# Designs tried in a protein design chat: VH-VL binders against G-type lectin S-receptor-like serine/threonine-protein kinase SD3-1 (SD31). Part 28

Target 1, 127 residues: G-type lectin S-receptor-like serine/threonine-protein kinase SD3-1 (SD31), of Arabidopsis thaliana (Mouse-ear cress) (p93756r25to151)
Amino acid sequence: EIQLGSKLVVGENTLWVSNNGDFALGFFNPPGLLNRFSIGIWFNSNSIPYDQRKVVWVAGAGVVVSDNSSYFELTRNGELVLFDSLLGVPVWNSKTNRFSVSSALLRDDGNLVLLKDREEIVWQSFG
Short names: E, the ipSAE of ESMFold2; O, the ipSAE of OpenDDE; V2, 0.75 times the mean of E and O plus 0.25 times the DockQ between their complexes.

## First folded at step 16 (VH-VL; framework fv_gevokizumab)

Design zh6 (from zg1 with heavy chain Y108W; at its last look DockQ between E and O 0.80; V2 from the best seeds 0.80)
Fold by ESMFold2, look of step 16:
Structure zh6 (fold): chain C 127 residues (1-127), chain A 124 residues (1-124), chain B 107 residues (1-107)
Amino acid sequence: as target 1 above (127 residues)
Amino acid sequence: QVQLQESGPGLVKPSQTLSLTCSFSGFSLSTSGYYVGWIRQPSGKGLEWLAHIYYSGITSYNPSLKSRLTISKDTSKNQVSLKITSVTAADTAVYFCARVRYDWFRGWTAMDVWGQGTLVTVSS
Amino acid sequence: DIQMTQSTSSLSASVGDRVTITCRASQSISNYLSWYQQKPGKAVKLLIYDASNLETGVPSRFSGSGSGTDYTLTISSLQQEDFATYFCQQYNNYPLTFGQGTKLEIK
């Protein structure tokens, strides 16, 4: 379970992983771009090279940030925010500030969900 | 172990199409995290990047030459080719192919293995 | 387009010297820079990537440093085989661009 204030940063190679390990969420460089990174969810297998793993979701339909300590955060206000630190602006958010989000979960089916009271889904990546 | 080799026509007349082939061994563009690209160097001058191609078929071109360039691959033959249309004397150069490492988290990094180069002269 | 400038086109030095070659970018390139060595009749050789990472198999006398727009290749004790032309190259933005080269000659 992903707590409010949790953050992923470009270049730190940290991932949010589902409980059974089958899915991971993190930054990656879309091939063909230079110094540009997307946040996505992919099927996670340690035996498959990363660029061959199936990507099932990308925030903002492929919106990108630079390699300048840009980050993806579940804010204290319950929003998922993708922030480009070079430009100094958010480039995407979930718009869930008023949904009473208490946490997030990357489910074992690859769906990233935002939860109210640790149970009620109020936002999801697949929907 | 990893090797790349360029082949080309040596002499080409102005206005014709220049065709180059990069043959490589010790790696593959079918399942690996690599680009293959083309760079040229006119005699006594600096290096100019032309194009590169990823194993998936994604291509990037130098925009100053894009209208004249086509890069393609034949994965089964371990070959990458480059065509330059409507050549002039300014296209006379040594042409290199090179492999580039790609990392999912870091991206494009460096041209880590180069061929020996092949001279192409554009002359009437 | 990001212009890469190596203001010294030719540099004379002796075996054993410490040699510094500089490269300046027209805008910040966030350490997305590599250094290459070119000798006549030989394939171009990667020395340094990401501004400061030594490529496997390259002698430890080579090092890279710098940030932002200013980058440096250093050879701490020049050897006979190090006489060559050295190029920097940026990969922060398309088009990929190279410096014009610095030819290192025996004094």
Scores: ipSAE 0.710, ipTM 0.851, lowest interface PAE 0.8, mean pLDDT 90
Fold by OpenDDE, look of step 16:
Structure zh6 (fold): chain C 127 residues (1-127), chain A 124 residues (1-124), chain B 107 residues (1-107)
Amino acid sequence: as target 1 above (127 residues)
Amino acid sequence: QVQLQESGPGLVKPSQTLSLTCSFSGFSLSTSGYYVGWIRQPSGKGLEWLAHIYYSGITSYNPSLKSRLTISKDTSKNQVSLKITSVTAADTAVYFCARVRYDWFRGWTAMDVWGQGTLVTVSS
Amino acid sequence: DIQMTQSTSSLSASVGDRVTITCRASQSISNYLSWYQQKPGKAVKLLIYDASNLETGVPSRFSGSGSGTDYTLTISSLQQEDFATYFCQQYNNYPLTFGQGTKLEIK
């Protein structure tokens, strides 16, 4: 599970990975865009180059940030926030601060879920 | 060793189409992680980026010249081509092709290998 | 478009000198800046990428620094083979743009 306060930062190549390893969530540069980065979930296969791996979800339907210490965070208030450090503003938010989110989980089917009481799904990427 | 080499007509008449070819070795455009692009340099002037093509076929063009530019690739021949239509004297330059490194997490990183360039003169 | 300005078009120096070449962008380019060396009749050579990363095979006397809009290429001790033209290039925004170049000449 992904704990509240967890953060991914552009350029650090850190990922949230499903338990079975089949899916990963992280920043990536969509090919064709010049050094702008999205947060997305992709099928995680070591035999396939990253840019050939199927992306199954992108936060905000393609919202991008610059590589200026921008980050994606599960806040302590229980929101997923994509923050553009260059602009100094959040550019995407799951709007889940009122759902008592306790953690997140990238499920083995590639669905990112936000959980209440570590059990109840209150938000999901595939929803 | 990675190498790129430009070839072109040397001389082109105004209003004609300039065709350039970049032949490369030491890597393949069937492999992810690279762009190949074109840059030109008029005599005594700075460099101007023209276009590039990703191994997947995604292209990008300099907006100031986009209407006149077409970049394409032939993976089987390890070639990237550039066409410039309706050329004028302003298109006289040394034309370079270059490889660009791409990383999924870092994006565009550098033009790490260049050709030596080929001079194209537009003249009547 | 982002304009890249190398205020010094030419610079004279001697072997052994510390040389600094500056590059200024018209707007922040977030360290997406490369330095290249150009010599007549030879392929352009990548020296520095991402503002401060030394390209493999490039002598350690070359270094890059800077942030935001201002960047610097430094040659700590100039060697004979370093006399050439140097130019910066931004890859923060399309279109990609280059500085005008700084020709480093022997004094």
Scores: ipSAE 0.897, ipTM 0.940, lowest interface PAE 0.5, mean pLDDT 96
ESMFold2 (binder alone), look of step 16: mean pLDDT 91; pTM 0.933

## First folded at step 17 (VH-VL; framework fv_gevokizumab)

Design zctl (from zh3 with heavy chain Y102S W104S F105S; at its last look DockQ between E and O 0.04; V2 from the best seeds 0.00; counts 0 for: pae E 14.8 > 2, placed apart)
Fold by ESMFold2, look of step 17:
Structure zctl (fold): chain C 127 residues (1-127), chain A 124 residues (1-124), chain B 107 residues (1-107)
Amino acid sequence: as target 1 above (127 residues)
Amino acid sequence: QVQLQESGPGLVKPSQTLSLTCSFSGFSLSTSGYYVGWIRQPSGKGLEWLAHIYYSGITSYNPSLKSRLTISKDTSKNQVSLKITSVTAADTAVYFCARVRSDSSRGYTAFDIWGQGTLVTVSS
Amino acid sequence: DIQMTQSTSSLSASVGDRVTITCRASQSISNYLSWYQQKPGKAVKLLIYDASNLETGVPSRFSGSGSGTDYTLTISSLQQEDFATYFCQQYNNYPLTFGQGTKLEIK
């Protein structure tokens, strides 16, 4: 499971991966955008080139950040936050601070979920 | 050290545009960490948030008044301005500007330093 | 919109009293709540943020507590300078909203 305080940073090649390895969540360049990055979920395979992977979900309907130090964090207050380090502001969040989130999980079906008491789903992405 | 000061017309006629300026010192909207916002208080009533603006130009407005409000900044003068169009007697209030504290991990607002307020009366 | 209710509009108290002021939100606000002090003719002063954190320079006789929808401000030993109006404010959701205020008056 993904603990409160966990963070992904543009340019560090780190991913959140489902338990069976079939799905990954990470930063990617949207098609046609130079020096712009979104956070998304895709089917994860070492045999598929990165540029041919199909993104099945994007945070904030395609909100982008513009710097290699930008990050995506599950905050201690239980929110997913996308932060643009060049602008110095959060550009998207899940608005889940009031849901008592204890952790996140990228499920083997590609659904990112936020959990209460490590069991109850209180927010989810859609694949 | 940190100071905010409101300035405005004092008296405005109905249907006109109310223009307010917040002049501040001891901090800047050139870098992250702060918003500047506007709150008003009609006589003997509670506080109503109107709008705020961040250094990046991101703005937020109270939706009950959004069609009449414009917030803007002049970073070189350390000023934030608010315009309210088509004023009525209901816009008579003390108007405050205030610094809004924010941080990237919380993404939230607290008004940590306020101006003294300026009374605006809408009357013929 | 989240409505903030301060059920008591005024309180009378004496110097040295322990005073509690309450604030209720119409839905959970997850401790995203601040308390302010307002005196006539003076700038509004932030006392408490995030429900329980004392702002720098605020006397330790002020404290905040609560969770979910129910929050309180406590003044442990009231001083002459503490007679004022106190407002709560939520910042969990836009629009930002304030309670109607509780005026603390000399008994």
Scores: ipSAE 0.006, ipTM 0.531, lowest interface PAE 14.8, mean pLDDT 84
Fold by OpenDDE, look of step 17:
Formats: C-alpha cells, structure tokens, sequence
Structure zctl (fold): chain C 127 residues (1-127), chain A 124 residues (1-124), chain B 107 residues (1-107)
C-alpha cells in the first residue's frame, strides 16, 4: 500500500509498483515529447522498451509538468496531486479530500485505488 | 576529464549486424544526470540521432531505425553498446557516441561531450 | 519529426567579422536548442544550450538567441580558430534532430 505523504519526483525516476509487479505508476514522457512529463500507469515488463510502453491511465488528459523537481503525491489529506514545480502550482488533483482516504494501492490489474479505512474503495483510476 | 571513445568493426557486410562500443571515463552512468547516446554522420551529410540510454536504463530510439537498433550499457565497464541489424549501404557513416547532460531544472539537454567517431563502411 | 533547417550551408567571412548563423525548426521547440562546432579530426564541441546559455569554457564571442522556431548563433568577432562547421540541434521532441550544418570558411 501507498501511505499518505508518499511522493514520486520526476528527477528521481521512482515508481509505485503493483504487488505482482505487472503494473507500474510513474512519470513518463508523452509521445514524442522531451522534458515534459505526465504521470500514468503502464504494464510493467522488462521486454518492453521504455518508449514502447503502453500507458493504460494518465492523470488528466494532456496534463504535463516540467522541471525535475515536479512531483506526484498522495497528500496527507487524501488527494492525489500532480505539482508543477516550475509553475509552482498543482496541475491535477483527484479531488478526494472529503473521502477520508487512508491509503492508496496500485492493484494487480493496473487500477489505482484510494482506500478508506484501508478497505473501502472511494476512488479509482479506471472508474 | 570526461572522455568517450567509439570502437567498431570498420567494415561490415550487408545484412549483417553492426556492433559498436562506446568506452567512457571521467563519469559514471550509475549517477543520475547523464545519458549516453549514438549519433551518425554519412559522408557529406548531416547528423542523425540513433539512440540513447539513461543511467536508470531507460532507452530511446530513432523511430525510423527502431526495429534495427538495440542500445545497452555495462556500468561496471563504463561502456555503452549499440547493435544495428540488417545493415545496408545506407548505414555507412561515422558513428559518434556522446554524453547527454540532464539539467536538474529542465531535464534532457545537450550532448556536452563527444567521442572522435569511428567510420563504419557497409560493403560486400 | 521536427526538421531543422540552416538557411546557409556555407558562409565565407574574415577574421574580425560579425557572423550570424540561423536555424529554423518546423515547429516550436521552446528554446530546447543547442549549437555545436565541428572541426575535422576533433571532437564535436558544445557551444550553446537552451538557445542562449553559453557552455562553460566557450569564448564569450559566441552567443545564442531566438525563440519559438527561429534561432541564431552569433560570433561577435570571428577568430582564426572559429572556421569550422556549425550545426543546431533540437531536443524538444523525439527523435532528436540536427540542422544540416553551416560551414564557415575563410574569405
């Protein structure tokens, strides 16, 4: 499970990975773009080159950030936030602060879920 | 001092696989902030980017050649390798390896250090 | 792909001249543009990155400017060692692409 306050930073190239390892969530370059980053989920396979990865979910259509210090965070108030450090503003938000989110989970089917009381799904990427 | 040096076969027959090696010193590809890439230049023509590999193992390829290219790294040896399959006369060129600097603010930037290049001729 | 076009493939100039080399992209590249110097038998040298940033160790007579699709490399006072081929490169989009080069020759 992903704890509140967890953060992915563009320049760190870190990932959230499903328990079975089949899916990963992290920053990627939208098709053909350099120095622009979106946050998304893809099927995680070593046999698939980075530039051939098929993204199955993206936070916000066409939303991108620049700057290596930009980040994607599960905030302590239970929101997923994509923050552009260059602009100094959030550019995407799950708007789930009222759902009493306790944690997140990237499921083995590639669905990112936000959980209340670690059990109830109150938000999901594929929903 | 940062240095890169290309090595290759010099001559390759059509349909064979071209293997190139870039040996570098003065930096490590285990450290964040660098790519190593390959660029080629046919005689009398412009430069063509082929591929690069990031310290994390992330790779990118020129789409026009993607099906024939494989880039890999051996961090322990400070080497980056490029393979080009099914070569033709069109693959005759000077091949360069170069380091790409990744800026902390903007990310991917320029090729800041280049090798001298190695000529590869494809001929029967 | 983004095409990079240098309007002049060859340019003749004299020592002391002000020289300008232009580079045009087929679409906006948001200042993700570098300039390089190539001399026979020597490693390619980075001169300018991000359109206008002078690389460390490069003489101050070199400068870069431009925005959107149009960029320029300027040598304020040409020196003997500056006769070479210069080319631009964009790194806004994959694939990375280069201009065809401008050969600066002695007049």
Amino acid sequence: as target 1 above (127 residues)
Amino acid sequence: QVQLQESGPGLVKPSQTLSLTCSFSGFSLSTSGYYVGWIRQPSGKGLEWLAHIYYSGITSYNPSLKSRLTISKDTSKNQVSLKITSVTAADTAVYFCARVRSDSSRGYTAFDIWGQGTLVTVSS
Amino acid sequence: DIQMTQSTSSLSASVGDRVTITCRASQSISNYLSWYQQKPGKAVKLLIYDASNLETGVPSRFSGSGSGTDYTLTISSLQQEDFATYFCQQYNNYPLTFGQGTKLEIK
Scores: ipSAE 0.052, ipTM 0.705, lowest interface PAE 3.8, mean pLDDT 92
ESMFold2 (binder alone), look of step 17: mean pLDDT 90; pTM 0.935

Design zi1 (from zh3 with heavy chain S60N; at its last look DockQ between E and O 0.85; V2 from the best seeds 0.82)
Fold by OpenDDE, look of step 17:
Structure zi1 (fold): chain C 127 residues (1-127), chain A 124 residues (1-124), chain B 107 residues (1-107)
Amino acid sequence: as target 1 above (127 residues)
Amino acid sequence: QVQLQESGPGLVKPSQTLSLTCSFSGFSLSTSGYYVGWIRQPSGKGLEWLAHIYYSGITNYNPSLKSRLTISKDTSKNQVSLKITSVTAADTAVYFCARVRYDWFRGYTAFDIWGQGTLVTVSS
Amino acid sequence: DIQMTQSTSSLSASVGDRVTITCRASQSISNYLSWYQQKPGKAVKLLIYDASNLETGVPSRFSGSGSGTDYTLTISSLQQEDFATYFCQQYNNYPLTFGQGTKLEIK
């Protein structure tokens, strides 16, 4: 599970990985977009180069950030926030602060879920 | 060892189409990790980026020349081609092809290997 | 377009000198800056990428620094083979753009 306050940072190449290892969530540069980064989920097969791996979800289709200090955070109030450090603003938000989110989980099927009381799905990437 | 080599016509008449070929070895555009692009340098002047192509076929062009540029690849031959239509004297330059490193997490990095360049003169 | 300016078009120096070449971008390029060396009859050579990373095989006397709009290439102790033209290049925005070059000549 992903705890409230956890974050991924572009320049750190940090990932959230499903329990079975089949899926990863992290920042990546979509080919053709010059050094701009998306936050997304991909099928995590070691036999396939990263840029050939199937991306199954992207936070805010078309939304990108610049700068290595940009981050994706599960905030203390239970929101997923993509923050562009160059602009100094959030550029994407799950808007889930009213759902009493207690944690997040990248499921083995590639679905990122936000959980209430560590059990109830109140938000999901596939939805 | 990675190598790139440009080939071109040497001389082109105004209004004609300039065709250039970059032949490379030591790497392939059948797999990820690289762009191949073109840069030119008029005599006594700076470098100008023209276009590049990724293994997937994604292309990027200099907007100032986009309407006249076409970049393509032949993976089986390890070649990248550039066409420039409606050439003028302003297109006289040494043309370089070069490889760009790409990383999934870092993106576009640098032209790490260059060809020797080929001179193209546009003249009547 | 982002303009890259190397304020010094030519520089004279002697072997053993510490040499500094500057490059300024018209807007911030977030360390997406490379330095190249060009010699007549030779392929252009990558020296530094991402502002401060030394390319493999490049002598340690070369170094890069800077941030935002201002960047510097430094040669700590100039060698005979270092006399050449040096270019900076940004890859923060399309189109990719180069500085006009700084020719390092023997004094």
Scores: ipSAE 0.880, ipTM 0.933, lowest interface PAE 0.5, mean pLDDT 96
Fold by ESMFold2, look of step 17:
Structure zi1 (fold): chain C 127 residues (1-127), chain A 124 residues (1-124), chain B 107 residues (1-107)
Amino acid sequence: as target 1 above (127 residues)
Amino acid sequence: QVQLQESGPGLVKPSQTLSLTCSFSGFSLSTSGYYVGWIRQPSGKGLEWLAHIYYSGITNYNPSLKSRLTISKDTSKNQVSLKITSVTAADTAVYFCARVRYDWFRGYTAFDIWGQGTLVTVSS
Amino acid sequence: DIQMTQSTSSLSASVGDRVTITCRASQSISNYLSWYQQKPGKAVKLLIYDASNLETGVPSRFSGSGSGTDYTLTISSLQQEDFATYFCQQYNNYPLTFGQGTKLEIK
């Protein structure tokens, strides 16, 4: 499980991974862009180049951030926030402030969920 | 060892289409996460980027020339081609092809390996 | 378009000299900058990528530095084979653009 305060940063190459390892969530550079990064979920296979792996979800349907140490955070208030550090503003959020989120989980089906009391889904990336 | 080699017509008449081929070895556009691109240099002048292509078929063009440029690849032959339509004397240059490394997490990097270049002269 | 300016078009130096070549971008390029060496009739050679990373096989006398809009290539002790034209290039935005070059000549 992903704890409140957990953070992914462009350039640090850290990932949130499902329990069985089949899915990963992280920053990537969409091909054809130069200094822009999306946060997304993809099918995780070490035998396939990253840019050939199936991307099943991206935050904000194509919202991108710069390389200037932009980040994706599960805030202590239970909100997923994509922050563009060059612009100094959030560019996307889950709108789950006040949902009593206790943690997040990247499920083995590739669905990112926000949990109340570590069990009740109060937000999800897709159905 | 990675190598790229340009081939072209040498001499082209004005208004014709200039066709260039980049043949490469030591890497592939089917597996390796690379772009291949074209850069030109008129005599005694600076370098001008023209276009590049990713293995997936994603292309980017210099917008100042986009209406006249077509970049394509033949992955089975390890070739990338560039066509420039309606050429004029301003298109006289040495034409280079070059490779770019791409990393999923970091993105696009510099042109790491260049061909030797091929001179194309546009004259009547 | 991001304009890349190399303020010195020609530079004369002697073997053993420390040489600095500068490059300025018209807007911040976040260290997405490369340096190339060009000799007549030869393939262009990548020296430095991402502003400061030395390309494999390039001698350690070459180094890159800078940030934002201002970048430098330094040759700490010039060798005979280093007389060439040097170009910077940005890859932060399309179109990819090059500086006009700095020709390094024997003094």
Scores: ipSAE 0.733, ipTM 0.864, lowest interface PAE 0.7, mean pLDDT 90
ESMFold2 (binder alone), look of step 17: mean pLDDT 91; pTM 0.936

Design zi2 (from zi1 with heavy chain Y34M; at its last look DockQ between E and O 0.82; V2 from the best seeds 0.79)
Fold by OpenDDE, look of step 17:
Structure zi2 (fold): chain C 127 residues (1-127), chain A 124 residues (1-124), chain B 107 residues (1-107)
Amino acid sequence: as target 1 above (127 residues)
Amino acid sequence: QVQLQESGPGLVKPSQTLSLTCSFSGFSLSTSGMYVGWIRQPSGKGLEWLAHIYYSGITNYNPSLKSRLTISKDTSKNQVSLKITSVTAADTAVYFCARVRYDWFRGYTAFDIWGQGTLVTVSS
Amino acid sequence: DIQMTQSTSSLSASVGDRVTITCRASQSISNYLSWYQQKPGKAVKLLIYDASNLETGVPSRFSGSGSGTDYTLTISSLQQEDFATYFCQQYNNYPLTFGQGTKLEIK
């Protein structure tokens, strides 16, 4: 379970991983886009090189950030925010501040969900 | 040991097509995370990036020359080829091929291994 | 295109000297910068990548620093084999571009 205030940073190469390990969420460089980074979910198989792993979701459908200090955050207000540190602006937002989000979870099926009261799905990547 | 070696015609007439071949060993372009690219250097001048190709077949070209450039690979032969059409005297240079590392998290890295280059002169 | 400028085209130094070579980008390149060494008759050699990472096998007397638009290659104590031409290169934006080079000559 991902707590409010949790953050992934491009230069830190940190990941949120599903409980069974089958899926990971993190920054990656899409091949062909020179040193620009997307935040996405992929099938996390150790037998497959990273750039050959199937990406199942990308925030903003192609939105990218630059700079190693850019980050993806589950804010304390309950929003997923992709922030470009070079531009100094958010470039993607789940717009879920009104849903009383209490936490997030990357499920074993690869679905990232935002939860109210740790139970009710108020937003999901598959939806 | 990783090695790259360029080969070309040495001399090309204006308006003709220049064909270059990069033969490499010590790695395979079927391996994830590998680019091979071309860079040229006119005599007494700086380096100019031309194009590179990823193991998956993704290509990138210098926009100033894109209409004249074609980069391709033959994985079975460990070769990368570059064609430059409609050459002029401005295309006279030493042509290098080089390997680039790519990482899923880090992206494009530098040209880590270079060939020694091959001189191509465009003259009538 | 991002222009890479090495304001010093040639530099004379002696063995044992501390040498600094500068490279300036026309816009920020976010530390996506490499330094290369070129010697006649030899393959170009990668020295530094990502502005400050020393390539494997490169002597520790080489170092890179900088951020934004301004970067520096430093040789702490120049050796005889270090006399060569040095190039910077950005890979923040296509097209990839190189500096004009700095030739380090023996004084």
Scores: ipSAE 0.803, ipTM 0.911, lowest interface PAE 0.6, mean pLDDT 95
Fold by ESMFold2, look of step 17:
Structure zi2 (fold): chain C 127 residues (1-127), chain A 124 residues (1-124), chain B 107 residues (1-107)
Amino acid sequence: as target 1 above (127 residues)
Amino acid sequence: QVQLQESGPGLVKPSQTLSLTCSFSGFSLSTSGMYVGWIRQPSGKGLEWLAHIYYSGITNYNPSLKSRLTISKDTSKNQVSLKITSVTAADTAVYFCARVRYDWFRGYTAFDIWGQGTLVTVSS
Amino acid sequence: DIQMTQSTSSLSASVGDRVTITCRASQSISNYLSWYQQKPGKAVKLLIYDASNLETGVPSRFSGSGSGTDYTLTISSLQQEDFATYFCQQYNNYPLTFGQGTKLEIK
């Protein structure tokens, strides 16, 4: 499970991974863009180059941030926030600050979910 | 061993279309996360980026060339082509093709392998 | 467009010298900068990418440094084969742009 306060940062090559390893969530550079990064969920197959793996979800339908310590955070208020550190503003959030989120989980079906009391789904990426 | 080689017409008359071909070996745009791009250098002057193309067909162009450019690929021949329409003397230059490695996490890196260049002269 | 400026167009040096070539961007480019070597009649050669990473096969006497708008290529002990023209290039924004070059000549 993904705990409140967890962050992914552009350039650190860290991922949130489903329990069985089949899906990963992380930053990637969409081809054709310079110094622009999206947060997405993709099939995590070692036999296929990353840029050929199927992306099943992108936060904000392809909203991007720059490589300046930009980050994706599950805040302590229970929101997912994509923050562009060069511009100094959030560019996307899940709008879940009043849903009593306790954690997140990237499920084995590729769905990112926010949980209340570690069990009740109160938001989902495939929503 | 990775190699790129440019070929072109040598001489082109003003107002005609300049066609260039980059032939490469040691990598493929069909199965490799790479770009191939075109850069030119007029005599005694600096380098000017023209365009590049990714293996999926995504293209980017230098906007200063006002829609005169078309870049395309022929994956089966390991070739990338550039066309420049309505040429003038200002298009006289050595033309280089070069590749860029793409990384999913880091993105665009730099032009890591260049061809030797081919001179194109635009004259009446 | 991001303008890349190399303030020195020509620089004279001797074998064994330490040489520094500078490059300034008109806005921050977040270390998305490369250095190239060009000799007449030869293919252009990549030396440094991402401001400071040495390309495979390039001698360790070459190094890159800098951040923001100000970047430097250093050759710690100049060799005969290093006399060439050196270009910086940014890949932070389209269009991709190059510095005008610094020609390194034998003294």
Scores: ipSAE 0.760, ipTM 0.875, lowest interface PAE 0.7, mean pLDDT 90
ESMFold2 (binder alone), look of step 17: mean pLDDT 90; pTM 0.931

